# Designs tried in a protein design chat: VH-VL binders against q9nrl2r1430to1533. Part 231

Target 1, 104 residues: q9nrl2r1430to1533
Amino acid sequence: GGVHELSAFEQLVVELVRHDDSWPFLKLVSKIQVPDYYDIIKKPIALNIIREKVNKCEYKLASEFIDDIELMFSNCFEYNPRNTSEAKAGTRLQAFFHIQAQKL
Key: E = the ipSAE of ESMFold2; O = the ipSAE of OpenDDE; V2 = 0.75 times the mean of E and O plus 0.25 times the DockQ between their complexes.

## First folded at step 13 (VH-VL)

Design v34 (framework fv_nezutatug; at its last look DockQ between E and O 0.39; V2 from the best seeds 0.00; counts 0 for: pae E 14.4 > 2)
Fold by OpenDDE, look of step 13:
Structure v34 (fold): chain C 104 residues (1-104), chain A 121 residues (1-121), chain B 107 residues (1-107)
Amino acid sequence: as target 1 above (104 residues)
Amino acid sequence: QVQLQESGPGLVKPSQTLSLTCTVSGGSIDSGYSWHWIRQHPGKGLEWIGSIYYSGRTDYNPSLKSLVTISADTSKNQFSLKLSSVTAADTAVYYCARGPYTSDHAYMDVWGQGTTVTVSS
Amino acid sequence: DIQMTQSPSSVSASVGDRVTITCKASQSISSYVAWYQQKPGKAPEPLIYSASYLYSGVPSRFSGSGSGTDFTLTISSLQPEDFATYYCQQANSFPLTFGQGTKLEIK
């Protein structure tokens, strides 16, 4: 078999997942653990979902991919107060993403 | 590619309310990002007016807060500016812009072309 | 409010010149500074964010530096299309504030 190179989107998702501040974003928030989350967040998304979309080639434009990542961060800041660990992690990860996204 | 377009009356009488709308295309205002109004008086620099976010939360420039209202209409993919009790000092080019959704700061990475509003009797 | 003192207000230069514009913040704003370019009759266009990162499509002759209170925008070799007004903006806290602008004119 052959080895396939990761696309730019795949590579960036891998980098985001491996980042120390990715823990709030790896998977969807549990409704059991956070009962009111989905009353507030209408378009939930997480890195595992974005990765799946990448694998399925659902992103035709970089802007579409970027929009989903930004949505992910927006959801975090929407639900979590600024002083929470989640918001702080999100702030750092978003800054990292913004730098990496310029290469797309 | 997201695009922003300002619209509204180019002439407003003193003491009336200035109303502008920013129409967003190529992206949704109901899916993240922050949305801003900035103005530029003739021959002057840039002044931030206010911002609206995903939740509908707003931030306003304190110098204008009592007179400014920013709102969003997700069904039309628009957000709007209302500035009450205008004077000649409110004559300016008004820009709407988009930036990333952040917790405590903001950049503007996409701008509308701007619309001129003149306050005159 | 955080004041951004931009200098110079205007500068005349020739094609090929190295041009530096500075902004000084009234208090520390980390690296939360953006730079914009505005041509007559046009909207501002973003050049740099977070003090030193260029937006996609911005020529490499543009660069930004600084942290804390002192920031600079540099054009290493001025091109004809670079004659415009430039603005810095602090993105550290609300209210967002801009520098007064620097008009870069042809000598």
Scores: ipSAE 0.816, ipTM 0.930, lowest interface PAE 0.6, mean pLDDT 95
Fold by ESMFold2, look of step 13:
Structure v34 (fold): chain C 104 residues (1-104), chain A 121 residues (1-121), chain B 107 residues (1-107)
Amino acid sequence: as target 1 above (104 residues)
Amino acid sequence: QVQLQESGPGLVKPSQTLSLTCTVSGGSIDSGYSWHWIRQHPGKGLEWIGSIYYSGRTDYNPSLKSLVTISADTSKNQFSLKLSSVTAADTAVYYCARGPYTSDHAYMDVWGQGTTVTVSS
Amino acid sequence: DIQMTQSPSSVSASVGDRVTITCKASQSISSYVAWYQQKPGKAPEPLIYSASYLYSGVPSRFSGSGSGTDFTLTISSLQPEDFATYYCQQANSFPLTFGQGTKLEIK
């Protein structure tokens, strides 16, 4: 009966969103607030987009899901110098992601 | 999970060009990662050869720069190493590896299985 | 080039022992160090990045510490599967460089 169980991908995205260091990653960077971002970052992505892709079953391999998450962190590190609050949050959330992925 | 597999000839003659290919499966080379070649000489440690980034940027070990070319073919999900004018000193196990994209540095978080290349007449 | 010097070159130890391997950089590299395990006939496998962060699936008996020039890898209770050679790697500047390795032998 019923196969509407949360996918492992959805559970992991929920845990990432709930983490205190998720704030730089919840939605796409605003062009108005950061106008040069999209000149530098060619493959923008954020947790709300990843969650939508999980909801629509757009990931065919677990590696595709993991690559989107890692791309999200790589964009953060490419745009933000290592000493910024954004980069430090990215480092901590990435470490959390690696731990959570191990449990699934 | 992402897997990397090296391929190419195991025997190369001196003065020829060593050509190796790394095939990436379970992920895309056109992601926000860096892609590396590392070699290990018999009974010795590891030597970084160079890297290519998803942006197309390359960095090479200065000791090899004039001899080495690293390139990517995103349509085949592969990146390649060419090392020209090889000698017996280039005999080694060659690894491809993945690291996170940064302009500053990389930690190799996925490694290929390695391919042995012998340079002899 | 930044040289990475590991100590000791080899260690013989028994199951259950605590083992410490050190790595010294020729200049400050902040915390930009990784550790790898290589078993005979196999590729290196990542253990630790950024001096102290464990990769997914790495047993908690492994830990790393250090900053600046001095770094350590510790195995708190040695297991038979830990027989391997261990390498540190600096990621502070190009060219990326590795330590010469520490061979861990199980008695």
Scores: ipSAE 0.000, ipTM 0.586, lowest interface PAE 14.4, mean pLDDT 86
ESMFold2 (binder alone), look of step 13: mean pLDDT 91; pTM 0.942

Design v35 (framework fv_nezutatug; at its last look DockQ between E and O 0.66; V2 from the best seeds 0.00; counts 0 for: pae E 4.4 > 2)
Fold by ESMFold2, look of step 13:
Structure v35 (fold): chain C 104 residues (1-104), chain A 121 residues (1-121), chain B 107 residues (1-107)
Amino acid sequence: as target 1 above (104 residues)
Amino acid sequence: QVQLQESGPGLVKPSQTLSLTCTVSGGSIDSGYSWHWIRQHPGKGLEWIGSIYYSGRTDYNPSLKSLVTISADTSKNQFSLKLSSVTAADTAVYYCARGPYTSDHGYMDVWGQGTTVTVSS
Amino acid sequence: DIQMTQSPSSVSASVGDRVTITCKASQSISSYVAWYQQKPGKAPEPLIYSASYLYSGVPSRFSGSGSGTDFTLTISSLQPEDFATYYCQQANSFPLTFGQGTKLEIK
């Protein structure tokens, strides 16, 4: 909650979006291009949605923000096997996130 | 802050089913994490029993074959262990744990305090 | 199953000593290793994941290294609160497996 936490959340989301490995996470997966995705992933989320929630002050606790970011990665690993480009990008971006999240 | 607490009977008779419950507080079992059961035998190291994922998927230690069932109840924010046909070899301290779901099969970043289970007639 | 063998099984040391504990995997596990500290009557506490990354709040005197089959946990200057049992864990393959533990005792 508070103004300082919202600024920190926005800064972290911007850093995630800037990262080279953000490409699988920028927006929700297309149902047309990936028809079975929403049969497997029950709680879809992406960086653009998280950023919108930050802008609307929808996160009251840092843990709520962290949990949405972790859910984003968990969806990637649930849908994508270890050796896919998406899972490899997710692994690298998640590691970057864990380092940056220590600053919250 | 996420906290995990094991509960269940401390004494179980041979051939019965061991039932343990892990109650999660300060977070949701549905939050995109993996949830684990681990046990520690007297004077020995740690043994992974199995995991349940936020999706409902389960993975079990092959050494326990069809004897183990792990399930979740999201309305109570709990996940549970059932181990059937227990013997004295199942005497241990039982832990529940959480980990981020990663492309590695998992690390345990939050642990319950553990509960001692004795299998004896 | 991947076997994790720790060495030594116990070590006796004094406050201020450098302590090294090793963990050997029966096959290559890349860097997919965690380390835990356990005090008597308590649950294990996470120290390190992915061979070398410290969890938040873990003192900087703890460090991890290694890749492939050989991994090391180092305590650079032993403190009184560090006397405990230490476990490694591989996360490369199911079943998840732990080392047998290394007991760090006061000399």
Scores: ipSAE 0.172, ipTM 0.794, lowest interface PAE 4.4, mean pLDDT 90
Fold by OpenDDE, look of step 13:
Structure v35 (fold): chain C 104 residues (1-104), chain A 121 residues (1-121), chain B 107 residues (1-107)
Amino acid sequence: as target 1 above (104 residues)
Amino acid sequence: QVQLQESGPGLVKPSQTLSLTCTVSGGSIDSGYSWHWIRQHPGKGLEWIGSIYYSGRTDYNPSLKSLVTISADTSKNQFSLKLSSVTAADTAVYYCARGPYTSDHGYMDVWGQGTTVTVSS
Amino acid sequence: DIQMTQSPSSVSASVGDRVTITCKASQSISSYVAWYQQKPGKAPEPLIYSASYLYSGVPSRFSGSGSGTDFTLTISSLQPEDFATYYCQQANSFPLTFGQGTKLEIK
């Protein structure tokens, strides 16, 4: 079969997932492990969900894709205090994303 | 693309409450961004007033904290500023802006056109 | 509060000139500095974030540098549309604060 070139969104998601600071964002937070998470976070999202949306071509505009990524980060900062490993990882990953997003 | 538009009375009497609304289009305020109010006194620089975040949490400039209230209405896709007990010093162009949601810091990457508010008897 | 001391307050220059604007923070703010351009009667427009990164659409003649306390905005070759007031802003901590501004005027 032929090799398909990744879209810009796909490429960026791959880069985000491969980033050392992606671990808090790879999948949705477990309700079992964090019982109060979904009481606080009303619009949960993670990189695996965003990747799925990309694969399904649900993003028609770059802004839509960016909005979901920003939502992902905002959820992290809403739930996790600034001194937590999750928040620190999120801060670094968001900075990386902001640089990469300029190419979209 | 997201656009912001300020609205409200351009004239406010001293001691009254200044009320402004920022209407967001092309995007939702119920999203992963921070939303800011900034003002600029005539011929002066920029002053950050405060911000509201995804959760509804607010941060205010300490110099104005006791007088400022920022709120959001997701049903109208708006967020608002109230500044009580205004004086002539509150005469300024008021801007609303959007920035990325951060835990420690923030930039303003999208601005409204600004609205002039004059405090006068 | 973190004070951002911007200099000069005003500068006159000609088209084609190299222009440098500086901003000094009262304490270390890492690289959390933004630069804005404001033309008369208009809202500020973002130029640079994180000290050195240009927003999309900003001409490459604009550049930012610095870390810690000292930051610089440079226009390598001034164009007619660049005459405006420029502001730095620290995004390290609240309250967010701006420099006093630099008015870039035509000589």
Scores: ipSAE 0.699, ipTM 0.912, lowest interface PAE 0.7, mean pLDDT 94
ESMFold2 (binder alone), look of step 13: mean pLDDT 91; pTM 0.941

Design v36 (framework fv_nezutatug; at its last look DockQ between E and O 0.53; V2 from the best seeds 0.00; counts 0 for: pae E 8.8 > 2)
Fold by ESMFold2, look of step 13:
Structure v36 (fold): chain C 104 residues (1-104), chain A 121 residues (1-121), chain B 107 residues (1-107)
Amino acid sequence: as target 1 above (104 residues)
Amino acid sequence: QVQLQESGPGLVKPSQTLSLTCTVSGGSIDSGYSWHWIRQHPGKGLEWIGSIYYSGRTDYNPSLKSLVTISADTSKNQFSLKLSSVTAADTAVYYCARGPYTSDHYGMDVWGQGTTVTVSS
Amino acid sequence: DIQMTQSPSSVSASVGDRVTITCKASQSISSYVAWYQQKPGKAPEPLIYSASYLYSGVPSRFSGSGSGTDFTLTISSLQPEDFATYYCQQANSFPLTFGQGTKLEIK
């Protein structure tokens, strides 16, 4: 909640979207291209959805926003083995997120 | 603020099963984090026992994996440890902890206060 | 299993001193080290993740460095509340493993 907190969430989401390693996280995983994904991942989430939730003020607590971002990464690591391009991108983007989140 | 609290019997007899529960408050166990059990032997260091993920996936220390079971109950916001066939060597302070899903890149960021378990006849 | 070896096992120091604690991994773990502080009778408290990044609320006098196999925790100017036992932990692969601890005591 609050105006400063929502501005910080907006700025952080923009920074995540602009990061080179955001490509696996921009939109929900395609069921057509990855048929088993939704059998394995119970709570799908992506940056475009998180950004819409920030824009619509759906996060009432900073912890709710952080939890959605961390869920996004944990879904990636649950579905993808450690040596895949997706998991490696997730590791780098999560590290970037933790650095940016320290500034909140 | 997320808080973790261990509970269970403080005294267990040899050959019995040690059962502990971790209650999570201020957050949801179904949040996409990893949930861990760690123990600390008297006057010694820390030993990772295993973890459970919100999906139900588990990872166990190979030294304990045939003896250990970690489970979760999302309706109670709890996760649990069972360690079978205990001996005096299992006497320790037992902690539950939370970390990011890949805690192999990051440490545990929230710890319970610990519960002492003594294995004695 | 990746073995983590801390040195020294203990150190005696005064308020205001600079203290360094080292942790050596039995094989390369990139920068995937966490550090914890534990006071007697209390749970470990997180200090540092990924070798050099402080958790929220950790004083800036704490710093971490290293990559590969050799890692260092530094306290730039000891305060009375810093006397505790410190543990490193590798966060590279399962099973997660901890160093044996370094006890920091009042001189």
Scores: ipSAE 0.007, ipTM 0.689, lowest interface PAE 8.8, mean pLDDT 88
Fold by OpenDDE, look of step 13:
Structure v36 (fold): chain C 104 residues (1-104), chain A 121 residues (1-121), chain B 107 residues (1-107)
Amino acid sequence: as target 1 above (104 residues)
Amino acid sequence: QVQLQESGPGLVKPSQTLSLTCTVSGGSIDSGYSWHWIRQHPGKGLEWIGSIYYSGRTDYNPSLKSLVTISADTSKNQFSLKLSSVTAADTAVYYCARGPYTSDHYGMDVWGQGTTVTVSS
Amino acid sequence: DIQMTQSPSSVSASVGDRVTITCKASQSISSYVAWYQQKPGKAPEPLIYSASYLYSGVPSRFSGSGSGTDFTLTISSLQPEDFATYYCQQANSFPLTFGQGTKLEIK
C-alpha cells in the first residue's frame, strides 16, 4: 500500500497530541464535570476537533489553523487560574506550539 | 495578515459622546485575542483606555471607567469605543490594537493607524 | 497602578552609536513588558514583547532585557531610521501603563 505523507497541519496536531502537556486539550471539557465552563467559554475547541477539521481540509490558510490553536489556549487561560495544572500545562504546550508553528 | 482600522467622527462637541469603531480584517475578533483602545494626547505619551476579550469580558482604565464602554460586534468583526461627557482633555489620537491573550506573549502586536478626535465647541 | 518610569526622556545620538533606554516598574512585573517605536504622525509599532523577544521583522540590532522591575531596550548600532520615540509598557496588571517615552534624536 501507499504511504500518505502527513500535511504540515496534521503533523503538528500529532505532535501536540503526543506532548506530555496535551491532556487538558485532547477533547472538549465535560459539561457534567465542569458545569459552568460553557457559560464562560463561548467558543470551545479541542485538539480532537482541530484534528477533525484538518482531516476535512477545512483549513485553507495556516492562519486559520493557528487561530484555532490559539483559541484553544486562550480558552484554557480564560477559565483556569495561573496556578492550576491546566494553565501550567497550557503554557508549556503553547510554547511548544509557537516553536513548531514557525515551520508552517 | 491582520489589520486594524479606526473610524468615527473626528470632531466631537463637549459633553457629547465620542464613538469610534475598530474594524478588523484578515482575522476574527472571536479568535482568542484581546482588543484594546489606546489614546495619545497631542505631544504626550500613550494612555490605555480599555480592553475587550473574545469572551466579552471588558477591562477599563479606572481613571476613565465611569465614562467608557467597549463593545464588540462579531458579525461585523468590529469592536467599538464610547466615551461619554467628553472634554478638551479627551482630544487625542485614538488607536485600536490587538493583544495576544496568552501567558507567554505580553504586548500589543497589531495597531491601527490611529484616528484623530478633537473635542471642540 | 504600576508606574513605568522611563529614562532618559530624550537622548541625542549619532548613527552607529549604542543606545540604551531603561524602564523601571514601581513593583515587580516579571517579564510582562513590551517596547514600541513611534515616529511622528505614525502609530506605535511593536518592537519587543515579553521583555526580550523581538517581533517578526524587527532588526536584530534591537534587543530587550530585564525582569522584575528593571528593563532595558538596546539599539546596538543606531541607524538613521531608528530616530523616533520609544515607549515601554507593562502588561502585568490592569490598568495597563506605559512609560513616558524616550525621544531619540540625531546629534
Scores: ipSAE 0.021, ipTM 0.707, lowest interface PAE 4.9, mean pLDDT 91
ESMFold2 (binder alone), look of step 13: mean pLDDT 90; pTM 0.939

Design v37 (framework fv_nezutatug; at its last look DockQ between E and O 0.78; V2 from the best seeds 0.00; counts 0 for: pae E 2.7 > 2)
Fold by OpenDDE, look of step 13:
Order: C-alpha cells, then sequence, then structure tokens
Structure v37 (fold): chain C 104 residues (1-104), chain A 121 residues (1-121), chain B 107 residues (1-107)
C-alpha cells in the first residue's frame, strides 16, 4: 500500500507491541515449547496476527478489534496462573489497553 | 456491539428448579470475556450468583453453590443458569452480564435487560 | 466475604449540585472497585472500573477515587438524567459483592 496515516487500530497495535509487557503476546505460543497449550486454548491469537488483520482491513468495527485483543488476554489468563510473569505482564498490558481503547 | 438477552419461565413453583438462558448476540461466548449471572430481589441490591469462563470453568457464590449450576452451549451462543429447590427468597430480577477476562478480578461491562422470576405456588 | 458498605442509602439533590457517594470495604481491596448506575426498571450500567477509570461513553461529570477500603463516586454537577440508584462493587475476590445502593433523587 501507499504512504498513509496510521489508523486508530494500527496506532494502538503499535503501542501495544512497543509496551514493555507485550513479550508474551508478540507471536503465537510454540507448540514445541508448550505442548499442552493448544489443548487448552481453542482460539489462539497474538499481536502479529491482529496486526495482519488490521493491515488487511478485516476489522470493520472497533468492537471486532477489541474482541480479538480481549481474546488474546483471556487466553493468557486462562492458561497462565496469576503468579506467572506472563499473567502479570498481561494484567498490566490489559489495563493499558483498556485505557487506550477508550479512544476508539 | 454485543447484546445479552435473558429468557425463561417467569413463574416457578417452590421446590422446583429455576432455569434461565442468556442468549448472546454480536459476539461469541466461545471467545474471551467472562460471563455472569446476577440477581436483584424486589427493592433490594444486587447479588452475584456465579460466573463461567472461556474454558468452561465456573465460580459460584458460596451462599448458593450447592443449588446453582451454570453451563454454556457454544453451538447456540448461550449460557444458562439452574437454581434448584427455589423458595420465595429466590424471587428476583435475574440479569446475565459480560465482563472482561482478567487474572482474578471481575466487573460487568455489558448487561442483559433482566428477566423477572417469581417463585409462587 | 468482603462487605461493601455504601453511604448514604438515599440522597436528594438539585440540578447542578455536587454529589458524593461513599463505599467502604470490610478489608483492603486495592483499587478493584466498579460503580454502576441503575435507573428504574432498567439494568445496571457501568460507570467506573478499577476505582477511577471512566467507562466509555460515561459523562465526564462522573468520577471515582479511592484505594484500600474507602472509595468515592462523585457527580460534579448533577443533571436531571442522573436520577438513579448507584452501586459499588468489589472485584478483589470471590464472592463478588455489591454495596446496598444509593438512591439519588432530584429535588
Amino acid sequence: as target 1 above (104 residues)
Amino acid sequence: QVQLQESGPGLVKPSQTLSLTCTVSGGSIDSGYSWHWIRQHPGKGLEWIGSIYYSGRTDYNPSLKSLVTISADTSKNQFSLKLSSVTAADTAVYYCARGPYTSDHYWMDVWGQGTTVTVSS
Amino acid sequence: DIQMTQSPSSVSASVGDRVTITCKASQSISSYVAWYQQKPGKAPEPLIYSASYLYSGVPSRFSGSGSGTDFTLTISSLQPEDFATYYCQQANSFPLTFGQGTKLEIK
């Protein structure tokens, strides 16, 4: 595509990716590294997938975009106990997202 | 835009089982968020009944745990409440609601309109 | 269980007034408090989450504050449409519990 101003969705994804607590969410969990992950998580998703969907203009409503981000967080909390680094990072990133999503 | 709608009998006899269903539209119960039942006795405040999550895991109010069952049907995009052995104390407006999925603290951002259930012989 | 003691139970105020509602938790719950508005015959609607964050679409005249055990909902300038019952809710631990509510009536 041509040079254009980032959409609100694109901007928010960039902010999420650049956040210090984004590391658990940047890409899909490796089945090799976490063999039971996909037995538990039915709808895996990550920021790179969401970014791709944004780039392809697959989100027609803000609610659709928000739903995928919330799914990403729900997967994290479903799989990771509260005291894990992943859950703690997710908690902080989700709080950040909830504030930023108010602009959508 | 997600919407929730409660449905079920508005009248239940004492000792019977109250059964309600929450139908979700504009979003999937099989993808993220937490899902809750809350009730409000006439002229009273709000009481959390229980919740169901992505995995099908449930949490119940201990005061009602032995009598409550919450389940989900992803094929119908519904989740349900069963409350057994009802009494007049179970007369209330029953709400289903959605909230964010968090590590361990929950609140409700979208509510159904509520459905009135009266327990009477 | 964590009890949420809400005060006052009822309050009458005029349009333009500053209104404050307080919620006290029986133990520390950090900032895990939500506030709801319920109009007669309607379902509750969210106002505030995490003690101080305004839910999307809620007028800026609403604000929340507090941490630990003491929490406050404030309406800076009361409007006619603010006639409703307000509830606090602790989200710190199960079972989730609500305050008994504050009925706000317009003079």
Scores: ipSAE 0.842, ipTM 0.936, lowest interface PAE 0.6, mean pLDDT 95
Fold by ESMFold2, look of step 13:
Structure v37 (fold): chain C 104 residues (1-104), chain A 121 residues (1-121), chain B 107 residues (1-107)
Amino acid sequence: as target 1 above (104 residues)
Amino acid sequence: QVQLQESGPGLVKPSQTLSLTCTVSGGSIDSGYSWHWIRQHPGKGLEWIGSIYYSGRTDYNPSLKSLVTISADTSKNQFSLKLSSVTAADTAVYYCARGPYTSDHYWMDVWGQGTTVTVSS
Amino acid sequence: DIQMTQSPSSVSASVGDRVTITCKASQSISSYVAWYQQKPGKAPEPLIYSASYLYSGVPSRFSGSGSGTDFTLTISSLQPEDFATYYCQQANSFPLTFGQGTKLEIK
């Protein structure tokens, strides 16, 4: 845990949110608009949820934070075929995250 | 942080089933990652055997497809390899590994220590 | 299947030398190549992903480049701990495949 790690997590989440390809990941997918999503994705998560968990100091290990971010991308790739706008945005944002995460 | 450890028999007789288990610590098997088995033959290079993903989906090397099964047990934080009908050609060091789950490309960011398996009568 | 061919198969070098190892794919794999270091009796360790990105904790003397079919791993100034076997891996399509390895030995 440590407070310096949580500050780094917050800065990284802010950079992810500001990235042009963040649009599929800002909020949880709507069950009303996408009824079958939660039949396929059992552990939903989004940037607003991750940011709230950082703000409340809910991550005890850096690996827990990284795992939530990776789960967010993995859900996108599992639900969306590779040629969709969502999957392409996910690929670009994940690549950005991998570069930024090296700074942690 | 994440650590992978292989376990299983070191000696297996021809025609039997090789069963190996990878135990994950410092992270969850149920996280959004890909989980791999790779082997290294004596004096030879590395061969990818197959993968299982957090979703339960699997991919296998076509050269082994009918002989290999990879499964996961989230309650034990483990994933396993079964390789049927082994021959001397299956003698190798077996590694488990983890990588990010992606849409179309896979590399391994954490490896286990490896376990030596000998197939001999 | 995509074949990965490394060269040289073995190289003898001294501490402080610059070493370049190449990897050639049998068809285009964009930038989807990874590099691993393996010391005797140990598991492979990740060095580089996506042709040119270093994993956290990898010394900056390691670098990677290439796209398409031709890729290189460069060590700018060898250290004693760099004597090992190096493998490239294509990550573009199944089955995932590795180069045959390059053994880097002390001269």
Scores: ipSAE 0.405, ipTM 0.859, lowest interface PAE 2.7, mean pLDDT 91
ESMFold2 (binder alone), look of step 13: mean pLDDT 92; pTM 0.946

